# Designs tried in a protein design chat: VHH binders against q7zyf1. Part 12

Target 1, 260 residues: q7zyf1
Amino acid sequence: ALRIKVISMGNAEVGKSCIIKRYCEKRFVPKYQATIGIDYGVTKVHIKDREIKVNIFDMAGHPFFYEVRNEFYKDTQGVILVYDVGHKETFESLDGWLAEMKQELGPQGNIDNIVFAVCANKIDSTKHRSVDESEGRLWSESKGFLYFETSAQSGEGINEMFQAFYSAIVDLCDNGGKRPVSAINIGFTKEQADSIRRIRNCKDSWDMLGVKPGATRDEVNKAYRKLAVLLHPDKCMAPGSEDAFKAVVNARTALLKNIK
Key: E = the ipSAE of ESMFold2; O = the ipSAE of OpenDDE; V2 = 0.75 times the mean of E and O plus 0.25 times the DockQ between their complexes.

## First folded at step 6 (VHH)

Design d2 (framework vhh_gefurulimab; at its last look DockQ between E and O 0.01; V2 from the best seeds 0.00; counts 0 for: pae E 18.9 > 2, grease 25.2 > 24.2, off the site)
Fold by ESMFold2, look of step 6:
Structure d2 (fold): chain B 260 residues (1-260), chain A 119 residues (1-119)
Amino acid sequence: as target 1 above (260 residues)
Amino acid sequence: EVQLVESGGGLVKPGGSLRLSCAASGFTFSSYAAAWFRQAPGKEREFVSAIWSGGRTYYADSVKGRFTISRDNAKNSLYLQMNSLRAEDTAVYYCAKEYYSGLGYFDYWGQGTLVTVSS
């Protein structure tokens, strides 16, 4: 049987353990053994009628546990990367989590050959969502990561996430640990994704078009045309591209109204 | 059978102090994280504070600097020292046990103890 290693990553309290508990409840085979910052479990799954033995390491997210975590990054086939949709700081920390892993893998490590499943977890104690679906999915898919909306409270999305996650890991392993080119077809470029993220976070129409206050009509129109071509809904399939395009059109209209 | 029994709740005036206790039995207390949660009338249960098996502590922003969590593993007891109490601290306070050691998921609860902060 194929044996794989999976780790969890993400800030404390985002629900990493709840997600793992809800999935492993029936399939947990060995006695659960825990250290101060890591839980270990084994589960068996059937993917395409093949039995897969999965070793799951649930990593504590506090900086205090960094010295324990760094021992587990090497030889990992899959990562469950979790944030809480109600706490934007846990989403903003995701780049830091990737940087920590990249640092510990070193120059010969290739994070592109690890399957990531990003879980936008809806911890039921939070009624105010701070990270919308398009923002989370854009971040994830622009990096070639799988993206899922999950609820640790209800269990929604959990089995679907693990099924897709394990299937992708098996495909990776069957391709010699390298990603097939067709498995990373996201339908948009990094430039498109970066522009949508910038536009989402802009404070005014000048910043949105990337021009300074006092720009001429020609400068406004030139900046607009560049963004319009990049983000047009017929050319850009990125999550949030339609809203970004509308925002850019509105920004141009607002600025040109006051320029003679 | 796992048992968590909270005590020490009561009526206190704003600015006062109160100490909550939780007696744990039926499991190896020292191997698990423990936490306090609270539920105000008509509101959802919310996180207050946690202490890991290794002794590190974590606090919700609303209570940081006013509340102190501690544990005594020899007595299988968890404590919450609450200082500078405010009306918004009025709630039923629950002692909670981690589901699996080290997972940070709290799924077993006591019956709670009521803390009322009023003039």
Scores: ipSAE 0.000, ipTM 0.104, lowest interface PAE 18.9, mean pLDDT 77
Fold by OpenDDE, look of step 6:
Structure d2 (fold): chain B 260 residues (1-260), chain A 119 residues (1-119)
Amino acid sequence: as target 1 above (260 residues)
Amino acid sequence: EVQLVESGGGLVKPGGSLRLSCAASGFTFSSYAAAWFRQAPGKEREFVSAIWSGGRTYYADSVKGRFTISRDNAKNSLYLQMNSLRAEDTAVYYCAKEYYSGLGYFDYWGQGTLVTVSS
């Protein structure tokens, strides 16, 4: 039977353990080592008519356990990367988690050969969502990661995530440990992604269009045309592109009204 | 059970045209993105084109301007119109389904159809 190693990453309280428990009900034999902040378990899953033995290392997200976590990154084939959609800081920390993993894998380690499933978790919390789906998806897909909206509480998205996740890992294994072409998120260019991010995080209409305050009408129009082509709904596959395009249109309109 | 069945492959001369079809069954076709891949002899499988559930299309640089992907949701069918064919387009072409709607991860491959471009 194919054996695979999976780890979880993310800040404390984002629901990593809950996601795993929700899926592994009755299948997961947990061996939690509270002293080191690692919950180890083994489960068997059936993917594409194959039995797969999965070793899951659920790692504590607290910084206190960094010295322990660093030993578990090696030989990882899949990562469940989790953030809380209601807490933006947990999303912002994802880059840090990736950096940690990269550091621990060393120069010979290639994160490109690891399957990542990003879980935007706690979608059941309707009170306040601080990270939009488009933002999470853009971030994830730009890196070639799988993206899922999940609720460990309700179970929404959990099974779908794991099925896709394991399937991708199996394909990876069958391809000699290299990411299969099929896993390549048909996507968008880096430029498109960067533009969308800028537009989402811009301070004002000048910043949105990438022009200096006080730019001329011609400069504004030139910048707009460039972005319009880049973000056109028919051409841009990037998450959030439609909204970004609309925002750019509005920004142009607003700026031109004030430019004689 | 999800099934994808490709057809339309054959021998064509350089500069010629060919239209591939993929018949899908066992799932709600309109809800999922679909794609074409190809594998040439001795080479790895590569992406050719995809069409999202919303109708957006994407093409590999190597086929852009020559190939057109389309879908007929009423017929549960995916198409690839290939124009200006080149010798390097020779491959087995595969139809694929998105695993989960919106995911962009493709699975459920058909048996493929052979396209041979030769003078």
Scores: ipSAE 0.000, ipTM 0.243, lowest interface PAE 11.6, mean pLDDT 86
ESMFold2 (binder alone), look of step 6: mean pLDDT 84; pTM 0.846

Design d3 (framework vhh_gefurulimab; at its last look DockQ between E and O 0.02; V2 from the best seeds 0.00; counts 0 for: pae E 13.4 > 2, off the site)
Fold by ESMFold2, look of step 6:
Structure d3 (fold): chain B 260 residues (1-260), chain A 119 residues (1-119)
Amino acid sequence: as target 1 above (260 residues)
Amino acid sequence: EVQLVESGGGLVKPGGSLRLSCAASGFTFSSYAAAWFRQAPGKEREFVSAIWSGGSTYYADSVKGRFTISRDNAKNSLYLQMNSLRAEDTAVYYCAKDYSEGFGYFDYWGQGTLVTVSS
């Protein structure tokens, strides 16, 4: 049977353990218990008529000492990244978690050959959503990661996530542990995704178009045309592109109304 | 093929001692953690002791101070010295192999050797 290692990552209290516990037999692991930073689970799944034995390491959000950190990250086939849609700081921390993993794996670790599933988790006691679906999906898909909306309270989305996640891991393993070279048309480029993210976070129309206050009409129009081509709905299928396009149009209109 | 063969079990009186051995083959024993588990009649299999390739050891609370795990990598062998034995130590003892180096999940074990502690 195919044996794989999966880890979970994310801030404390984002629902990682609830998601993992639904599908794992927890085992006592003396070394990791003494370290306190890691929970361990096991499960068996059937994917594409194969039995897969899965070993899951759950960070659980507890700190751990350096001596087990390398063992946590190494030889991993899949990563479950979890954030709480009600707390934007948990989403903003995802880049930090990726950076830590890259650092611990070193230059010989190839993170591109690891399957990532991002869980935008709803801990239903919090009704106010701080990270909308398009923002989370854009971040995830621009990195080649799978994206799922999950609920810790209801369990919604969790089964679908695991099925897609394990299926992608099996496909990767069947390709010798590396991603297929085939082109994947997700409908947008990294440049388009980065522009949408910048536009979402802008505070004023000058910044949104990437021009300095006091820019001439020609400078505003030139910046606008570049963004309009980049984000045009016929060429950009990125999550949030429609809203970004509208914002750029509105920014141009506002700036040109007041330029002499 | 991975093989773990336990030996050294037997009947012993409370307070006595017994030494278990495990012969390993079919893998690079020195690269893996190894462990002892036990299963008493009608109970779940439980962890007893583990030793990593670097020599670090761990013990269940119920056996600390009484049992000593050791390994001889040149002989591909794992040992458990059991002292001050109690009736509750009666079980089939299994030698176990770590799934992968440093992973800490022991997913393969042998046929076991019976230890009986009785008056």
Scores: ipSAE 0.005, ipTM 0.164, lowest interface PAE 13.4, mean pLDDT 78
Fold by OpenDDE, look of step 6:
Structure d3 (fold): chain B 260 residues (1-260), chain A 119 residues (1-119)
Amino acid sequence: as target 1 above (260 residues)
Amino acid sequence: EVQLVESGGGLVKPGGSLRLSCAASGFTFSSYAAAWFRQAPGKEREFVSAIWSGGSTYYADSVKGRFTISRDNAKNSLYLQMNSLRAEDTAVYYCAKDYSEGFGYFDYWGQGTLVTVSS
């Protein structure tokens, strides 16, 4: 039987353990080592008509456990990367988690051969969402990661996530531990992604269009045309492209009204 | 109390057909994934077919094109239509409740029904 190693990553209290427990329920036999901040479990899953044995290492996200969890990154085939949609800092910390993993894997380790499932968790908390779906999706998909909206509380998205996650790992294994080339085909370009991110984080309409304050009407129109082609809904499949396009249209309009 | 009860097994000739039933009680079957397994004498239990709560289905390669899994919500029952039966299909067939949408986490199993394909 195929054996796979899976780890969880993310800040404390984002719901990593809850996601795992919600899915596994009674089948997950945790062996929590409180002293090292790792909950270890073994389970059997059926992917299609194949039995897969899964070793799950649920790692504590608290910095206190850094010296211990660094030993568990080796030979990982799948990562459940979790953030809380209501707490932006947990999303912003995801790059740090990736960096930690890369560091621990060393020069011989290739993060590209690991399946990542990003869980935007706690979507049940509708009162305050600080990270939009498009932002999370853009971040994840630009890296070739799987992306899911999840609620460990309600169970929403959990089964779908694990299904896709395990399927992808099996495919990886069947491909000799290398990520299938088809997974590399991101439906959008880096330029598109960067533009969307810039537009989302811009301070004013000048910055949004990438022109200097006081730019001429012609300069504004030129910049707009470039972005319009890049972000047009018919041409851009990147998450958040529609909103970005609308923002650019509005920015152009606003600027032209003030330019005589 | 949750129970699964299989029925419909029996003796059939090669090329024949059988329909297995699994009656569920104590829970709503349509809210969960379910699967059929079989165990031949001296062999390990093997996956046959699954149906997800959303209605998606999957079949083992050995039964593709011959077997059909379905569900009747009104009867709270799972079915396995078996056509073009072969000697190698001889086994005890089990239905199982999968709370993990087809990933092999089963909390309840039936007692099984015997299917014998013989000339």
Scores: ipSAE 0.000, ipTM 0.256, lowest interface PAE 12.4, mean pLDDT 88
ESMFold2 (binder alone), look of step 6: mean pLDDT 83; pTM 0.842

Design d4 (framework vhh_gefurulimab; at its last look DockQ between E and O 0.04; V2 from the best seeds 0.00; counts 0 for: pae E 18.0 > 2, grease 28.9 > 24.2, off the site)
Fold by ESMFold2, look of step 6:
Structure d4 (fold): chain B 260 residues (1-260), chain A 119 residues (1-119)
Amino acid sequence: as target 1 above (260 residues)
Amino acid sequence: EVQLVESGGGLVKPGGSLRLSCAASGFTFSSYRAAWFRQAPGKEREFVSAIWSGGSTKYADSVKGRFTISRDNAKNSLYLQMNSLRAEDTAVYYCAKESYDWLGYFDYWGQGTLVTVSS
């Protein structure tokens, strides 16, 4: 039987525990009562004709618990990384969570051998969404992570997430604990992903094209052509690229209306 | 502190072979994906080949079957064996290191080594 270690990561109150409990409700066998900041349990699942015994560490996300968390990062096969789509700060903190893990694993740590499942979780279905799907998916897929839309309240997406998550862990184990190089072929480059994120977060049409206010028509067109080639549908498969391309076209049109 | 130093470039006739080397220092080479890119005059840099920390490889279609990437983690070295060279392979070849913050992306580059394929 295959035995694996899984941890959860993410800010406090983003729904990590709810996702775990909802999936494992009838299959979760608590082994120890958590004394501070970490719940531990064991569950069994069958994936691809294999019995998998999963040790799940549901880690508290509050900064207060850092000294407890840092002892649980080693020898992990899977990470469930959670943010709340209704609170952008929890999404923006994901880079900090990765940095904490990388720091504790040290320079010899290789997170390429860890399966990440990013859960864009809806904690409160009545709140307006602050992080759209393309933004969360772009972040996740640019790092080689699995991405899922989940709901802690309804349970939507949770079974699909765990099925894909465990299946990916089994595939990794079948490849000797290494991901194939194809995992780095995400269909877009870092430059493309960075450009889409910048375009999403820009303040105005000048900023979007990367030109100063008062730029000439030629400068606007030159900047536009570089972005248009970069984001062209034949060369860019990144989440959000079509919307970014449309935004760049609209920015050019708006700027040229006010330039001779 | 990160250093990538390419060597092995030169002039070669079409159909010939060259072996490029890249010496890496200032980071844990065995923990990162490494790659070769190239840039012909007047063109953007393009992907040539990458090698995963576990030894798996990827090639651009234009070089597949002719180029072989390899690494020696004990020597902190990356290699590119280039066979059946063509005029369109003329470029500056760069060794590249995977970004710490963006796995699967390369953002540290050597100074390059020139490969010229001409009759």
Scores: ipSAE 0.000, ipTM 0.116, lowest interface PAE 18.0, mean pLDDT 78
Fold by OpenDDE, look of step 6:
Structure d4 (fold): chain B 260 residues (1-260), chain A 119 residues (1-119)
Amino acid sequence: as target 1 above (260 residues)
Amino acid sequence: EVQLVESGGGLVKPGGSLRLSCAASGFTFSSYRAAWFRQAPGKEREFVSAIWSGGSTKYADSVKGRFTISRDNAKNSLYLQMNSLRAEDTAVYYCAKESYDWLGYFDYWGQGTLVTVSS
């Protein structure tokens, strides 16, 4: 039977353990080592008519446990990366988690050969959502990660996530630990992604179009045309592209009204 | 149970046309990225075309302008219209669905349908 190693990553209280527990229920015998901040479990899953034995290491997200969890990154084949959609800081911390993993894997480690499933968790919360789906998806997919909206509480998205996650790992394993060439990383360019991110985080209409305050009508139009080509719905398939395009259109309109 | 069943393959002359079909059950195509792949004898499986859940399409350079991928939501079916067929298009063609868009992780494959282009 194929054996795989999976770890969870993310800030404390984002629901990593809850996601795992929700999925495994009776299948997961947790051996929590409270002293080291790691919950270890073994589960069996059936993917594509194959039995797979999965070792899951649920790591505590608190910085206190860094010295312990750093030893568990090695030989990882899959990562469940979790953030809370109601807490933006948990999303912003994801790059830090990736950096930590990269550091611990060392120069011989290749993060590209690891399957990542990003879980935008706690979608059941009636509270203010601080991270939009498009933002999370853009971030994840731009890196070649799987992306799922999940609720550990309701179970929404959990089974789908794990199914896709394990399937991807199996495919990786079957391909000698490398992503299959057939993996069409086709969807959008880095430039498109960066533009969408900029537009989403812009301070004003000038910034959105990438022109200086007080720019001429011609400069505004030129900037608009460039972005319009880049983000046009017919050309851009990036998450959030439609909204970004609309925003750019509106920004142009607003600026031109004020330029005599 | 998720199933994909291809049909429409056969023998065709160079310059001819074929339409492949893939019938899905156990899931809805419109919710997933779907793709056609092909495998020629002695060669690796290669990408032919894909259609995203949003309707966007992509084609391998070798088939651009000749092949068209489409989806019928009512029939829950995927199609590949192949025009101007060439000898090098001879292969077993496979239908596949992806769990999530953009990543190329396909969950299920059909049994394949053989297309032979020969004079």
Scores: ipSAE 0.005, ipTM 0.244, lowest interface PAE 10.1, mean pLDDT 86
ESMFold2 (binder alone), look of step 6: mean pLDDT 84; pTM 0.849

## First folded at step 7 (VHH)

Design s1 (framework vhh_7aqx_2)
Fold by ESMFold2-Fast, scan of step 7:
Structure s1 (fold): chain B 260 residues (1-260), chain A 122 residues (1-122)
Amino acid sequence: as target 1 above (260 residues)
Amino acid sequence: QVQLQESGGGLVQAGGSLRLSCTTSGFTFSSYAFSWFRQAPGEEREFVGAISRSGGSTYYADSVKGRFTISRDNAKNTFYLQMNSLKTEDTAVYYCAAPKRFTLSSYEYDYWGQGTQVTVSS
């Protein structure tokens, strides 16, 4: 039977164990053995009429376990990255997690050969949400990762995530350990993603257009045209592009009203 | 019965040093990792430092890195926080902590001491 290795990563208290427990209690009886900051489970799942043996390694997120985690990155087929939508710092830590994994895999390690499922967890608490769905989805899809909104508390998104995740890993294994052509298609460029992210963090119209306060009408219009073409809905399929495009249009209108 | 007890707190002048101790009982000391936290009046509890189960790895908050050192003594079932070059901003109640168990997704601090006050005068 096909054997795969899955690890879960993310900061402490983002709900990783609750996600795994929710799925395990529904699907299978795990066999766990605790290590120093690494918990191990073995399960069997059936995907597309195939029996798959899954070795799950949940890695404690504290920096304290860094040296132990180093031994568990290699030979991985899938990663579940978890963050808490109510705590932006857990989302911002995801880049650090990827950097740690890439560093430990070394020059021979290529995360493009690994399936990633990003779990924007605790969506049942959306009233205190500090990371918008479009922001989390943009980050994930810009890297070729699967993105899911989940709640371990309600069970929302959990089964959908695991089914898609395991199916993608099966496809990867069947394609010689590389993502098949049918893998995630990101309909946008890095420049488009970076621009959307920058615009979302801007507080005023001058910053949104990338001009200095007091810029001339010509400077405002030149900056506007560059961004409008870059973010046009016909040219950019990135999550949040429509909102960013609208923000750029509104910024130009506001600035030109004052420059007249 | 698991217990953690801090000692070594007190009043010290800026630039001075203190060593905090956390004595533990009721569990196999060598099987646990340990951490120090602190809480200033009206502020949230913040991480200060941690030492791995083996003692081979130590981690510090950026605000204390280079000034504080965490260590452990398995023979005494005690771990320490050596605080050097103390600043007025280091004034807080210091807590020692240990996780009850390691779980698939959490590094949870289930065992806490009662806290020891550290006051740094300008």
Scores: ipSAE 0.000, ipTM 0.131, lowest interface PAE 15.9, mean pLDDT 76

Design s10 (framework vhh_7aqx_2)
Fold by ESMFold2-Fast, scan of step 7:
Structure s10 (fold): chain B 260 residues (1-260), chain A 122 residues (1-122)
Amino acid sequence: as target 1 above (260 residues)
Amino acid sequence: QVQLQESGGGLVQAGGSLRLSCTTSGFTFSSYAFSWFRQAPGEEREFVGAISRSGGSTYYADSVKGRFTISRDNAKNTFYLQMNSLKTEDTAVYYCAAPKRFGFSSYEYDYWGQGTQVTVSS
């Protein structure tokens, strides 16, 4: 079974906990409540005929809990990022939230491998809206984030948000933890393209598989399997993929014939 | 018939400048927000910049902020991307796009140009 970690982020009083509670009235079973400003629960959802186990952490947004939040950012697949459409300062704080997460993930940890669903919450308060849908959507999509108009009070947008959010996380997991190419984009990933270019420039079989000369049979086979899956003609439409795949197969055969 | 067409692409050396234009037809220009995207070989199409319907708000990807400027001319049904201080990493095919509403995610855009190549040499 696929297991994923989700966290919620946003300023105090934007309705993060209400969004979680609204959804959880149907599916969520809380198993742990931390007295340190983190509410933890687990739930099971079915996406694309798959059972997904979700660990969700509802993190308190107050600066007082900064030291605690730092420990929960790592190993996250999804973030629900919430602001209040009636309080523009909560929207303006979103860049600060992204900066906090990036800082705690450290070097090599970036948010590009995480699915974000931005919730423009409290849309039921239409008489006093300070952030237009166009502004919130534009900011969200500039980051490659999903955008939803939500009301925890009425339930509007909540189910649609969670369905799209979990679907995107499943797609990310199926693509080795990287965002997959959408239908409007080219039919291959940056990793596939980079691997093809690297292999084309290799002069020997050790280099082609990305192993050091003298690697063991197990190391050679592990490297081969990773590249063969990545570059398989059924999974990679990039120019040169067929030649790169053949080169990887031939490199493995050559190395394994006389390996000790 | 809605149509978007880029022009102004080409070869430029690092540190140089280039101005892209997107000429539109077949819709009410003042009713749309506009965006520029780019795509380098082996990468997904990424957001570059956007301008709101009113022209009062502009947004940029962090990688181009301070170097690129998006603008629009409602009288000419054209919008622009002024690219300054170009880097070799800016080499890509640049696309202009218009959503039915505001957006930066490529899968939510209905109207696209054919693309114009920008190559920045060192």
Scores: ipSAE 0.000, ipTM 0.100, lowest interface PAE 20.5, mean pLDDT 75

Design s11 (framework vhh_7aqx_2)
Fold by ESMFold2-Fast, scan of step 7:
Structure s11 (fold): chain B 260 residues (1-260), chain A 122 residues (1-122)
Amino acid sequence: as target 1 above (260 residues)
Amino acid sequence: QVQLQESGGGLVQAGGSLRLSCTTSGFTFSSYAFSWFRQAPGEEREFVGAISRSGGSTYYADSVKGRFTISRDNAKNTFYLQMNSLKTEDTAVYYCAAPKRFYLSSYEYDYWGQGTQVTVSS
């Protein structure tokens, strides 16, 4: 039987353990090994007509357990990367989690051979949502990661996430430990994603077009044309591209009011 | 049996310094990592800082990074929070905490002190 190693990563209190418990408990073969900050379990899943043995390491997200986590990154086929949609700092920490993993894997560290499933968790929360779906999806898909909206409390999205996640890991294993060419379904480039994020965070029309205050009509129009082509719906399928395109159009209109 | 006891809290002027101590008993001190948390009136308890089992790694909340330092003294079974450049926003009850040495499905803190009040006046 195919054996795979999966780890979970993310800040404390984002609901990682609840996600694993919600899905895996009924398929879980209990195997206890007492350790500090790492829950170890074994589960069996069926993908197509194959039985897959999954070794799951639920890694404590608290900074407290940094030294313990470092031992568990190697030889991993899949990562469940979790954040809380109601607490933006947990989303902003995701780059830190990736950096921690890359650092521990060393110079040979290539996360391209690892399947990542990003879980935007706690969508059932009645509190104000601080991370939009488009933002989380854009971050995830720009890195070639799977993206899911989940609620460990209600069970929404959990089964869908795990089925897609395990299926992607099986595909990776069947392709000699490398992602198949057709497995990445993002529909946009890094430049397009970076431009959308930059535009979303701009509050000034000059900055939005990437020109200096006092730029000429020709400079404004040149910058506008470049961004309009880059973010055109025919060329960019990225989440948030339509809003970014509209923002660019509006920025040009606003700036040209003061230019002869 | 297992006890954590904070000391060193009090009233201090903004810009001042305080050092909190957490004295522990009833377990093998060198086998544990330690943390500080705080809770201001009307707010949730928040993480402040942590020190690893070996003492080689320290972690801080963004709000205190560069101003607070956590350290440990295994010979005295005590760990510390050195608080510099204190702000009125640092006013809170400060708690020391330690997890159990071994867990199953738990990274929660099992051992807590009773808390010590820190008040920073302008």
Scores: ipSAE 0.000, ipTM 0.169, lowest interface PAE 14.2, mean pLDDT 76

